# VHH binders against Pleckstrin homology domain-containing family S member 1 (PLEKHS1), part 5

Target 1, 116 residues: Pleckstrin homology domain-containing family S member 1 (PLEKHS1), of Homo sapiens (Human) (q5sxh7r14to129)
Amino acid sequence: EVCKQDYFIKSPPSQLFSSVTSWKKRFFILSKAGEKSFSLSYYKDHHHRGSIEIDQNSSVEVGISSQEKMQSVQKMFKCHPDEVMSIRTTNREYFLIGHDREKIKDWVSFMSSFRQ
Below, E stands for the ipSAE of ESMFold2; O stands for the ipSAE of OpenDDE; V2 stands for 0.75 times the mean of E and O plus 0.25 times the DockQ between their complexes.

## First folded at step 1 (VHH)

Design vo11 (framework vhh_vobarilizumab_d1)
Fold by ESMFold2-Fast, scan of step 1:
Structure vo11 (fold): chain B 116 residues (1-116), chain A 121 residues (1-121)
Amino acid sequence: as target 1 above (116 residues)
Amino acid sequence: EVQLVESGGGLVQPGGSLRLSCAASGFTVSDYAMAWYRQAPGKGRELVAGISSGGSTSYADSVKGRFTISRDNAKNTLYLQMNSLRPEDTAVYYCATEIYVSGDTWEYDYWGQGTLVTVSS
């Protein structure tokens, strides 16, 4: 079932973190994958580009806990920490820039409420 | 050097009409998807209407049939024609665009300063 959908700018793999052109604006669809898990799929022009699996071993937070990375993102995208969410999975960390603190707070709270 | 400047907001009575303008500079409006968003006091920004680079339009359910998004390519300006206005349409209205850098390598939303629309008797 689809829970939420919206646009975010998605971080690249860590080796391309400082390359602003490697961050991609994508349409994200959050769907329930299980009782305590989600699938966050992203699209460009209706074409599926990838998915982030969010389960009990993942963490979802407002902002970026690394001060260095947070400052870098603020300089690249002129955003406030409240406008960014961090998703840590077993294989990779993702950062999504929403440029809307209410949107980020809503998404983080929603995903966190099912992963106690 | 990308800039968006909204204008046309004001006070209007319920049932009235208003046309908002968004003057763009630093890019050509017909090359990008553009949108109107609004934000009421204490609430987040919500999408009101969108127009694709090809001219296809979309609207939020709350404004369908009442609002019309359009652009004048010669003036590089985006418009929102607002008819049958309701008190719940009271908000600051923002113009936004999606800028693409070399294919799909990078995109960024640009926002204007906003224009206040108050629908009250």
Scores: ipSAE 0.000, ipTM 0.105, lowest interface PAE 12.0, mean pLDDT 81

Design vo12 (framework vhh_vobarilizumab_d1)
Fold by ESMFold2-Fast, scan of step 1:
Structure vo12 (fold): chain B 116 residues (1-116), chain A 122 residues (1-122)
Amino acid sequence: as target 1 above (116 residues)
Amino acid sequence: EVQLVESGGGLVQPGGSLRLSCAASGFTFSDYAMAWYRQAPGKGRELVAGITYGGSTSYADSVKGRFTISRDNAKNTLYLQMNSLRPEDTAVYYCAAEYSGTFYDLSEYTYWGQGTLVTVSS
């Protein structure tokens, strides 16, 4: 059931975007929810903090398409665009900072494989 | 005042059932992800079941197929239906609410219930 797991720094809701302390380092577990869907759950010290539902209507990509937001994140966290992934759902947009280019590429490719 | 008030815990025999309820007040319930955690003596709290504000659910492997988490946004209430209870399910069960979709500077899982004891005798 578990496909991938790793640490990322997760973005807050948009109103708190520029607050560095509102971005939280969490342990993420990606599990299959259906043939073409995933549940991405995140934890702090083994305590479940939330879940992101990823399905065919979701968008998963490397970096942040908004240039202003990407530049802001780079200044706050000293990271490259290729060390960040964006997950857009019906409810909200999430940005996850991995500080590892290959890790981000691997996760984005894996989740995007359901699009075929 | 933010409150999570748990009810439904108690002593049951193995194979029995219990329904836990968590009544929420003082915040916009429908904006929060909700979860049930449990804690055995001497150990940290562990996730039992979670439900997003969109209704997607997740379960610990040990309870999958036996427990069902659900929410009623009209009643601001979270539920955990526990079937086929085992002695190893004995623990204090906690209701938790995660910050989601609000614009306040709140920490994730800011709100916790006091806990309700579930004892499964053998």
Scores: ipSAE 0.007, ipTM 0.116, lowest interface PAE 10.0, mean pLDDT 82

Design yz01 (framework vhh_7yz9_2)
Fold by ESMFold2-Fast, scan of step 1:
Structure yz01 (fold): chain B 116 residues (1-116), chain A 122 residues (1-122)
Amino acid sequence: as target 1 above (116 residues)
Amino acid sequence: QWQLVESGGGLVQAGGSLRLSCTASGFTFSDYAMGWYRQTAGNEREWVAFITSGGSTTYADSVKGRFTISRDNAKNTVYLQMNSLKPEDTAVYYCAAGEWYSTLDSAEYDYWGQGTPVTVSS
């Protein structure tokens, strides 16, 4: 079941964090994967590029908890912390820029409603 | 139709050098990040080097200091200069184009070359 879908600018792996051109605008689809889990899949021109599994062990929050990283992202993308969501999984941290405070709050709240 | 054509592979002695080239057609090369991967028999493709559309480079620890990735947007070509080659560098080398890279999942690349074999003799 598709729950939400929208465009976000997605962070690269940590080794390319400061490379603006490595952050990519992707179309994201959030689907239920289980009772308390989601799959967040991202696409380019209808081609699946990857998925982020969000479950009990994941953390989803507004902004970036690292002040240093948050400041860097604000400088690179001219965005407010409220326009960014952080998703931490066992494998990696993802940062998604939405350029819309209400959209980010809505997505974070929705994913949090099914997690403990 | 898109195409990535690798060249420059071959047989070389340990301690030698090779330069691999990968020429792109059918898409706007300058908009894409380019990567090099390698694969040995029975193993998954392993990331080697990456260059962004803006020219920033990243290397796998196993090749850092020995390999250099570069690009020439006027020629739609990405290069891998391989120095101080070791027998363990023996593999089929693939170039890939994408707007994203992943050291864990090659699915984030849009286009792949057919591969060029490199054999390093001891």
Scores: ipSAE 0.012, ipTM 0.190, lowest interface PAE 8.9, mean pLDDT 83

Design yz02 (framework vhh_7yz9_2)
Fold by ESMFold2-Fast, scan of step 1:
Order: structure tokens, then sequence, then C-alpha cells
Structure yz02 (fold): chain B 116 residues (1-116), chain A 122 residues (1-122)
């Protein structure tokens, strides 16, 4: 089932972190995948571009823990730390910029909770 | 040839309201996301509000609860309803159009209007 959906700017792989044009605005759909897991799929023009699997080994947080990376993102996108969420999986870390701190807090709280 | 024509700016007292309009022509308006930016003398343009082609909206923290962005695809128009205006909202307001899947959010617009000044006194 679809739990949440919205647009975010998605971070590139770490080697392209400082390349503004490598960050992509995508439509994200969050779906329940299991009892304690979610699938976060992203789209361009209704074409599936990728998915982030969020499970017990993932962490979801407001902001970016690395101060250096957070400052870089603030400069590139004119955003506050509260307007960014970090999703850490076994393969990589994703940063999603929402430019809406209440939306980001809501999404982080939802994915961090197993109560729903 | 494309155009974005802003209107509705002017002088208003603190606590007052203004409704800005931006009418588009020369592109398929319904396929584009629309945004409002503002610029104060000596500063870069600051994002205010964004409405995607599907109708979802986002707002800068400084205007949340006070400003509402909306669109009318039949009229090719985007609106910014500004309530509870403060002196710090004084700026030139610009509407901008870009594809819903912008590669970057900041500065990645296909079309920009000429701007409409808003002055909030007292």
Amino acid sequence: as target 1 above (116 residues)
Amino acid sequence: QWQLVESGGGLVQAGGSLRLSCTASGFTFSSYAMGWYRQTAGNEREWVAFIYSGGSTTYADSVKGRFTISRDNAKNTVYLQMNSLKPEDTAVYYCAAGYSDFETYWGSYDYWGQGTPVTVSS
C-alpha cells in the first residue's frame, strides 16, 4: 500500500556529491514492504528510476550528520538542516531535500516508527 | 515565444493581504511546475513557494501558514495568496516555470517573469 508520496531532490553517488546538476528532483512513493520495512521508489515522468529499500538495518534521520556535507548542501540548495532527510542503507547513504521542515519531520517519524 | 506576466503587487500595511497572479503563455502550462521567488536589494533570489504539475505544494519556512500557492490550469495562472504580511516580506516577487522533474531545485527554471514589487509598511 502507498503510505506517502511527494517530490524531493535526491543526492547523487558520493563521488558526485558536489555536482549540483547530479542531484535530481524525483517523485517519491513510500510503500509498506513488510512488517518493519518500506520501499521508497522514485520516478521521472511516471517512469520508475530506482528504489531504496528501508529495513531494520537502515536509519532515517533529519539533517545530515556530517557538518561539512550539511554546509555544502545548504549552500547548493538554500535549505535548512530540518528540510533534509538522510536515509542510510547497507549500500549507500541518500539525502533528500524537501524544503519543508514539517514534511521532512513527518516522513522521518513515519519511517522510524513501527506502529504506523 | 513564451511569457510570464505577474500582477497584484503593491503597497500594503503590516498585517494586510495581497494576491499575486502570474499568467503563462507559449508553453504547456499544465505540464510545468510553478514557483514564486522573491529578491531584496543586494541579495540573491530566495525561494518562497512551489506548486508541482500534480498540485502538491511546498513553502519556505518564513511564509508557512501565511502564504498559499495555487494554480488554475484552465486559465494558465498561478497565484500566491499572501496573508499576515510583515515588513520583512518587502521584495520584488518573481514567478518561475520549470518542468516538474527539475534536475536541481535552486535556479533550475525554464522561464522567469519580470517581477512584481511588494512593499509592506509599518
Scores: ipSAE 0.000, ipTM 0.121, lowest interface PAE 11.0, mean pLDDT 81

Design yz03 (framework vhh_7yz9_2)
Fold by ESMFold2-Fast, scan of step 1:
Structure yz03 (fold): chain B 116 residues (1-116), chain A 121 residues (1-121)
Amino acid sequence: as target 1 above (116 residues)
Amino acid sequence: QWQLVESGGGLVQAGGSLRLSCTASGFTFGDYAMGWYRQTAGNEREWVAFITSGGSTTYADSVKGRFTISRDNAKNTVYLQMNSLKPEDTAVYYCAAPSLYDEDTYGFDYWGQGTPVTVSS
């Protein structure tokens, strides 16, 4: 089932982190994959670009734990830490910028409550 | 050389059934989520079903209740059982491993060559 959907600016792989143009605005669809797991798929102009599998071993948090990375993102996108969510999977971390504190809080709370 | 090879497509009458298979090679299949996508003439590819490495499944609303995705890790194969087929299901079906996508580093790359499904009538 589709649980949530919205636009976010998605981080690139770590080696391109400081390249503003490598961060992409994508449409995200969050779907329930199991009792404690989600699939977060992202699209450009209705073309599927990728998916993030979120399970019990993933972490979803408001802001970015690394202060250096958080400060860099704030400078690049003129955003508050509360407007960013971090999704860490087994082999990659993603940062999503929503420019809306309540939206980020809602998404993080939703995903965290089901994975506890 | 990571590969996904689809099979099982064909021509079927409305109300019929088909089972698609996708066999993976060159990577540790059991560690990855797998999915099925489809593309109709003149349209972009759309998601149909996902199965996680742990076996959890999700379906697009248009196929829920009619299609079932499953996997056999011993055979490195993911399946899509399609029941109660409709003319609207006519498409080329693609197997994908979403966790292998890397759009931001080397561009967009869908895996698998696709298998055509035509539902008549």
Scores: ipSAE 0.009, ipTM 0.136, lowest interface PAE 7.9, mean pLDDT 81

Design yz04 (framework vhh_7yz9_2)
Fold by ESMFold2-Fast, scan of step 1:
Structure yz04 (fold): chain B 116 residues (1-116), chain A 121 residues (1-121)
Amino acid sequence: as target 1 above (116 residues)
Amino acid sequence: QWQLVESGGGLVQAGGSLRLSCTASGFTFGDYAMGWYRQTAGNEREWVAFISSGGSTTYADSVKGRFTISRDNAKNTVYLQMNSLKPEDTAVYYCAAEPLFSDWYGEYDYWGQGTPVTVSS
């Protein structure tokens, strides 16, 4: 079942973090994968490009905990920390820029409420 | 042939308001996400606001709370309502259309020629 969907700018792999053009606008669909887990799938031109599995071992937070990374993202995308969410999984960290504080708050709260 | 035609630009005093319009022709407007960008001389185009085909909106932090993007699919038009204008909002404003799932940076399907906005102190 689809829970939420919207556009975000998605971070690249860490080696391309400072390359603005490597951050991509994608359409994200959040679906329930299990009782306390989600699948966050992203698409380009109607084609599935990847998925982020979010479970009880994942961390979903507003902003970026690394001060240096947060400052870099603010400069690159002219956004406030409240307009960014961080998703940490077992293999990597993702940053999603929404340019909308209420949208980011809503998404983080939604995912956190089901994982508690 | 496609067109995006911006209008509504001009000279306004700081603290004033202005509404930009962008009317599309030659493509299925309702299938596209629409955005507003702005550019000052010597600088790259800067994203301002986006509206999805379904009406979800996002804003750059610099304009959030002051600007509102909206669309009227029956009129093939996207709007940018600009309130509480500041001198730093002075720029040429461009509308852009992109496929629902296109890359944000440098992947405009369609763009307008721009409408200048000057905010005097």
Scores: ipSAE 0.000, ipTM 0.136, lowest interface PAE 10.5, mean pLDDT 81

Design yz05 (framework vhh_7yz9_2)
Fold by ESMFold2-Fast, scan of step 1:
Structure yz05 (fold): chain B 116 residues (1-116), chain A 123 residues (1-123)
Amino acid sequence: as target 1 above (116 residues)
Amino acid sequence: QWQLVESGGGLVQAGGSLRLSCTASGFTFSDYAMGWYRQTAGNEREWVAFITSGGSTTYADSVKGRFTISRDNAKNTVYLQMNSLKPEDTAVYYCAATVEYTYESGEYTFDYWGQGTPVTVSS
């Protein structure tokens, strides 16, 4: 089941974090994968580019907990912390810029609803 | 002076596993991102998996959940563990090294390439 879909600017692998051109605008589709899990897939021109598996071991938060990284993202994209969400998995941390405070809060709340 | 040497290819039955290795020399391996590509006769070379110098990984949709890329900087080696192999995985596999990225996963630019190692998966 598709739950939500929208565009976000997605962070690159950690080694390219400070490279603005390495952050890519992708179309994201959030689907329910299990009773307490989601699959967040991203696309370019309808071609699947990757997926982020979100389960009970993942963390989804508004903003970026690292102050240094948050400040870097604010400089690169002229955004507020409330316009960014962090998704931490076992292998990697992803940052998604939505440029819309209410959209980010809505997505974070939705994905966090299974925890409580 | 520089070289990338692939090994571990061969013949395997569908459902089987292979581990490919690629050993680098002549450059500072730990500074390079490493990738695996594959090519069949008459087709373009396709990206399979990528690992950054820091260890972050990305995979093509066709191999996600079946293949695992890893690296051992002490041995200057990158590995591709291939599980649940399918006939469609039959290809020559190449490793590649780069310090430059142009795009996430789909458009990385590679500076050095290996000679390739053939993998044949029978039905």
Scores: ipSAE 0.000, ipTM 0.104, lowest interface PAE 13.0, mean pLDDT 82

Design yz06 (framework vhh_7yz9_2)
Fold by ESMFold2-Fast, scan of step 1:
Structure yz06 (fold): chain B 116 residues (1-116), chain A 121 residues (1-121)
Amino acid sequence: as target 1 above (116 residues)
Amino acid sequence: QWQLVESGGGLVQAGGSLRLSCTASGFTFSSYDMGWYRQTAGNEREWVAFITSGGSTTYADSVKGRFTISRDNAKNTVYLQMNSLKPEDTAVYYCATEIYVSGDTWEYDYWGQGTPVTVSS
């Protein structure tokens, strides 16, 4: 079932973190994958580009825990920490930039409430 | 500087044809996949057609059989030949690049002015 959907700017792999053009605006769809897991799929113009598997071992937070990375993102995109969410999986960390503080809080709260 | 400049749009009657061009500069054009996208007022951009660096093509269902994407690497240009145009094809058309890097999908988009296409009834 689809739980949430919206646009975010998605971080690149860590090697290209400082390259502004490597961050991409994508349409994200959050779907329930199991009782305590989600699949967060992202699209460009209706074409599936990738998925982030979010389960009990993942962490979802407002902002970026690394102060150095948070400051870099704020400089690149002129955003506030509360307009960013971090998703850490076993393989990779993703950063998603929204333009609405309440939207970010809502998404983080929703995903966090089901991974306990 | 990466640049993609679209041209060839205009006003055409239903059933007519247009050929759009997209000229690239600032990167090794022949190494990159290219795509055409379109956008109507109030809607997000939708994908229309892709062509790989190797020449393989794919199309959105709404244009399949009517549109043809092609490339000329010597001219750093991607074309979109649009036949049997319908009023529903009215949009601003944009081209873009796609890059696949190290197990993750990347897209380097240059979203300039685009080229407007209006199809009258």
Scores: ipSAE 0.000, ipTM 0.102, lowest interface PAE 11.8, mean pLDDT 80

Design yz07 (framework vhh_7yz9_2)
Fold by ESMFold2-Fast, scan of step 1:
Structure yz07 (fold): chain B 116 residues (1-116), chain A 121 residues (1-121)
Amino acid sequence: as target 1 above (116 residues)
Amino acid sequence: QWQLVESGGGLVQAGGSLRLSCTASGFTFGDYAMGWYRQTAGNEREWVAFIYSGGSTTYADSVKGRFTISRDNAKNTVYLQMNSLKPEDTAVYYCATEGYFSDLYESYDYWGQGTPVTVSS
């Protein structure tokens, strides 16, 4: 079932981190995948572009723990750390910019609720 | 098909207020983020405010605390309430939707003539 949906600017793979045009605004849909897991799928023009599996082994935090990366993102997108969400999986780390502190806090809290 | 029509601009004295409206047609308004941009003569368009599909809002530092963006999904309309207007707010104001934001946070792909706002000192 669909739990949440909204737009975020999604980080590229690490090698393209400093390329502003490689960060893409995508529509994200958070759906329940299992009893303690979610699938966060992202879309362009209603076409599926990818998915991030979020489970007990994932880490979801407000902001970016690396100050160097956080400062870079703030410069590129004119955002506050509270407007950014970090999702760490076994595959890679994703950064999602919401430009909305309450939205980011709500999403992080929701995805963390069943892990606790 | 996709259409945005801005209205509500005019002449106002410094310290005054104006309310801008943007009515959308041809798409599912409630599913899309809406934004306001402005352009002064000789300058590029600058972002003013966004309201996301879920109702949350963000503002440019130059207007934070003075302007309020809101939406009425039943009327397919987004509003910009402008208070404590300054001469520096003089510009043509444009609204934009998700379909005009492309894959980047900001986009200048607009549909509409805009609505001019002049703030006299």
Scores: ipSAE 0.000, ipTM 0.101, lowest interface PAE 11.0, mean pLDDT 80

Design yz08 (framework vhh_7yz9_2)
Fold by ESMFold2-Fast, scan of step 1:
Structure yz08 (fold): chain B 116 residues (1-116), chain A 119 residues (1-119)
Amino acid sequence: as target 1 above (116 residues)
Amino acid sequence: QWQLVESGGGLVQAGGSLRLSCTASGFTFSDYAMGWYRQTAGNEREWVAFITSGDSTTYADSVKGRFTISRDNAKNTVYLQMNSLKPEDTAVYYCAAELWGDYSEYDYWGQGTPVTVSS
């Protein structure tokens, strides 16, 4: 059921976007929830902290489409756009910083190919 | 099982006031930061107001000065006092709970309560 797992720095709600301490490093586990859906759960020290439901209504992309937000994130975390993925759900938008271009590309491609 | 129940939505005239409530159960409310979000048909949820477990508050620019978020930990309830309402405030309002700090984090959402502001 588990498809992928790795560490990422997770964004806070939009109003706390510029607060560096509100971004949290978490261990993420991606699991298949259905034929075209995933559950992305995150943990700290083996304690479940939350989950992001990724389904046909979600979008997963490399980088952040807002150039203002992308530039802000690059300054806060010393990363490149291709080291970040954006996950948009009906509830909110999440940004995950991976500091690894090929890892981000692999995760985005994997989730996108199975949402069709 | 966790639950967030919103109430207080309804019809109001422009310039009027409305108070929304969101009552939590199934988790330690006082440890959680609480937020209000709103959504109009065809649009994503827009963040409105946030209150931390320590009572610090933050507001979206569109509502700052008009809306006030507060909480009552004894009642496991977060409130949104909405004053000087405008037609563009018409939306379904949702509350959310998010654990802030060095502990476990969970995102909980309510079902939403509709607010209609007529001109």
Scores: ipSAE 0.016, ipTM 0.213, lowest interface PAE 7.7, mean pLDDT 84

Design yz09 (framework vhh_7yz9_2; at its last look DockQ between E and O 0.06; V2 from the best seeds 0.00; counts 0 for: pae E 10.8 > 2, placed apart)
Fold by ESMFold2-Fast, scan of step 1:
Structure yz09 (fold): chain B 116 residues (1-116), chain A 119 residues (1-119)
Amino acid sequence: as target 1 above (116 residues)
Amino acid sequence: QWQLVESGGGLVQAGGSLRLSCTASGFTFSSYAMGWYRQTAGNEREWVAFITYGGSTTYADSVKGRFTISRDNAKNTVYLQMNSLKPEDTAVYYCAAGTYEDEYSFDYWGQGTPVTVSS
């Protein structure tokens, strides 16, 4: 069922990227959706707020590949690239700040081990 | 009853400028983020420019450096200054008011104002 769960600060849509208050700390639950797919659901005070569907066409990486975006996030949240996870789906990009390099490494490795 | 009323659209030559206005009534304008979207025939509405309740702005890559979004809370109005217009900017332009917590909730939309840029 549930593979991993923890808190992260979640990026807003691109239109609000520079608005610090639009990045929200949420509780995330990672569950298997299929053999090579995951559902990453996020919650506020036990209320489901949304889900990120991760499949073979998604990418999950440590840090942010765009140097401009990475520098912006480092300035806003005073974090190291190793403390950030990027998830690119067909709908949009998500950036999750964990402020914990080992946690980010663990989550990215886990999702990558069972996917592309 | 709420209203968002766009104005300022029209026909302009390539390289020209237009300023669109959108005036709000019937809700607390200063509590809402404001955006401009556009739609061409046969295509989905696409985001153009966005301004938060705090005044932070963002732009679609296609309009960066040419368009400027601004707001005047005393007049309940959001503006889109469009410079160096291209034929590709031809579209119906829509004003939207929304709030954000985890996802956008656009509560109010204008009727749209057409902009035609001739070559």
Scores: ipSAE 0.215, ipTM 0.564, lowest interface PAE 2.4, mean pLDDT 89
Fold by ESMFold2, look of step 2:
Structure yz09 (fold): chain B 116 residues (1-116), chain A 119 residues (1-119)
Amino acid sequence: as target 1 above (116 residues)
Amino acid sequence: QWQLVESGGGLVQAGGSLRLSCTASGFTFSSYAMGWYRQTAGNEREWVAFITYGGSTTYADSVKGRFTISRDNAKNTVYLQMNSLKPEDTAVYYCAAGTYEDEYSFDYWGQGTPVTVSS
């Protein structure tokens, strides 16, 4: 079932982090996958492009903990740290940029609720 | 933003060679994986070859050893060298571009260049 959906700018793989054009606007759909997990699928023009599996081994935070990366994102997108969320999975770290800090807080809190 | 323009297609006899080119009009060509697909009438597009932003290549079994994908980042161009062509290689060939992710995803496609291999 769908819990949340919205647009974010998604980071590329780490090798392409500094390439602004490799950051892509995607439509995200967050669904509950189990009692303690979510599936976060993303789309371009309704075409599925990938998924982020969020479980007990994942972390979701407001901002980016690396100062160098946060500064780079701020320069690239003219955003505040609380307009970005970080999702770390066992396989990859993702950064999602929204220009609404209350939206970012809401999404991070919601996705973190399974750890409470 | 991206424009992908294929060229180099045409009519060639079996056993011959063609070199396809695909020129991108984006400023960040070096940050994209590039691929070639082909399509015959009434069929789905068939994957042919990929090249990563770093130059690593992979090929479909049907073309391995005969086709070579390469890129020139200074010219924003990806190439497909097609040798030992067979009538089965007759198709419209499409260039594609996408960012590197957990799996290839191609966001941009060219309009295609036809290749006909006659017996």
Scores: ipSAE 0.005, ipTM 0.136, lowest interface PAE 10.8, mean pLDDT 82
Fold by OpenDDE, look of step 2:
Structure yz09 (fold): chain B 116 residues (1-116), chain A 119 residues (1-119)
Amino acid sequence: as target 1 above (116 residues)
Amino acid sequence: QWQLVESGGGLVQAGGSLRLSCTASGFTFSSYAMGWYRQTAGNEREWVAFITYGGSTTYADSVKGRFTISRDNAKNTVYLQMNSLKPEDTAVYYCAAGTYEDEYSFDYWGQGTPVTVSS
């Protein structure tokens, strides 16, 4: 069941955080996986590149909690903090950069509402 | 066959400097991101620094401002300049070559060069 889809710039693994070219624009599809869980799959040219599993142990928020990281992202991409969302899973933290504050807010609100 | 050979390790006093080198062969060096890792006995290998094929660098917080990674594609060599060394920098340092798309994958590893920093 597809819930949402859009393009975002996806953060790389932590070792490459400061490498701007390692941030990749991907097409994201959010699907409901369970009663209170989602699978966020991302694609490049219709090729599945990976998935982020979002459950009740995950956190989703607008912006980046670390001011240092937020400043770094702003410097790299010239974006507003509200154009970024953070997805923290058990294994990894993802940062997704969009270009519409309202869309980011909507995505975060949607994913948060189903996990409550 | 591919090969990564580290050199430059040794014993140094705290506050001193070392320069590690890693020479690659058997693959297209310029197409790979290069990295340095370090490992102590009984612990997991931790990343220290990366340099992409384009020359962008990133460092672990513990070494920022002290270590510098660089590469010379003409020599198929990656370097790690280590300044202001601390005892906690003591480890076996490994060179790695990898590629990145959505996840970083290391294709090649060196055998490691030991670095000992005495207090």
Scores: ipSAE 0.370, ipTM 0.721, lowest interface PAE 1.1, mean pLDDT 93
ESMFold2 (binder alone), look of step 2: mean pLDDT 82; pTM 0.832
ESMFold2-Fast, scan of step 4: ipSAE 0.005; ipTM 0.141

Design yz10 (framework vhh_7yz9_2)
Fold by ESMFold2-Fast, scan of step 1:
Structure yz10 (fold): chain B 116 residues (1-116), chain A 121 residues (1-121)
Amino acid sequence: as target 1 above (116 residues)
Amino acid sequence: QWQLVESGGGLVQAGGSLRLSCTASGFTFGDYAMGWYRQTAGNEREWVAFITSGGSTTYADSVKGRFTISRDNAKNTVYLQMNSLKPEDTAVYYCAADEYGLSWAEEYDYWGQGTPVTVSS
């Protein structure tokens, strides 16, 4: 089941974090994978580019808890912390820039509903 | 419609050389960074070499000193010169293009179909 879909600017792997051109605007589709899990797939020109598996061990929050990373992202993209979503999985951390605080709040709340 | 067409793969003895070519169409080649990747059965694609639109090059540690990436913008072609080949270099080699630079395999704008390279012992 598709729950939400929208565009975000996605962070690169950690080695390329400070390279602004390595952050990519992608179309994201959030689907329910299980009772307490989601699959967040991203696309370019309708071609699947990757997926982020979000389960009870994942952390989804508004902003970036690392002050240094948050300041870096604000400088690179001229955004406020509430316009950024942080997704931590067991293997990697992802940052999505929405440039819309209500959109970010809505997405975070929806994906975190089973953690309340 | 974009296309990337790889050629030049084949069977070669260890210590030998091959030159791979990748010809692009359907996009402004000169504006794109180009890369070569390889994949063996059961493994993820691994990055081999990268060349920016400006001509700067970088290489994976496993191929440094043996492989050379180059481009010819007039021919819309990127090349991979592979010297001192080892059995461990046996893989399907893929060409990739990215308007904003290559970050990782899953983030490329365009991929080729691949050209197989077999290095016999």
Scores: ipSAE 0.015, ipTM 0.178, lowest interface PAE 7.9, mean pLDDT 83

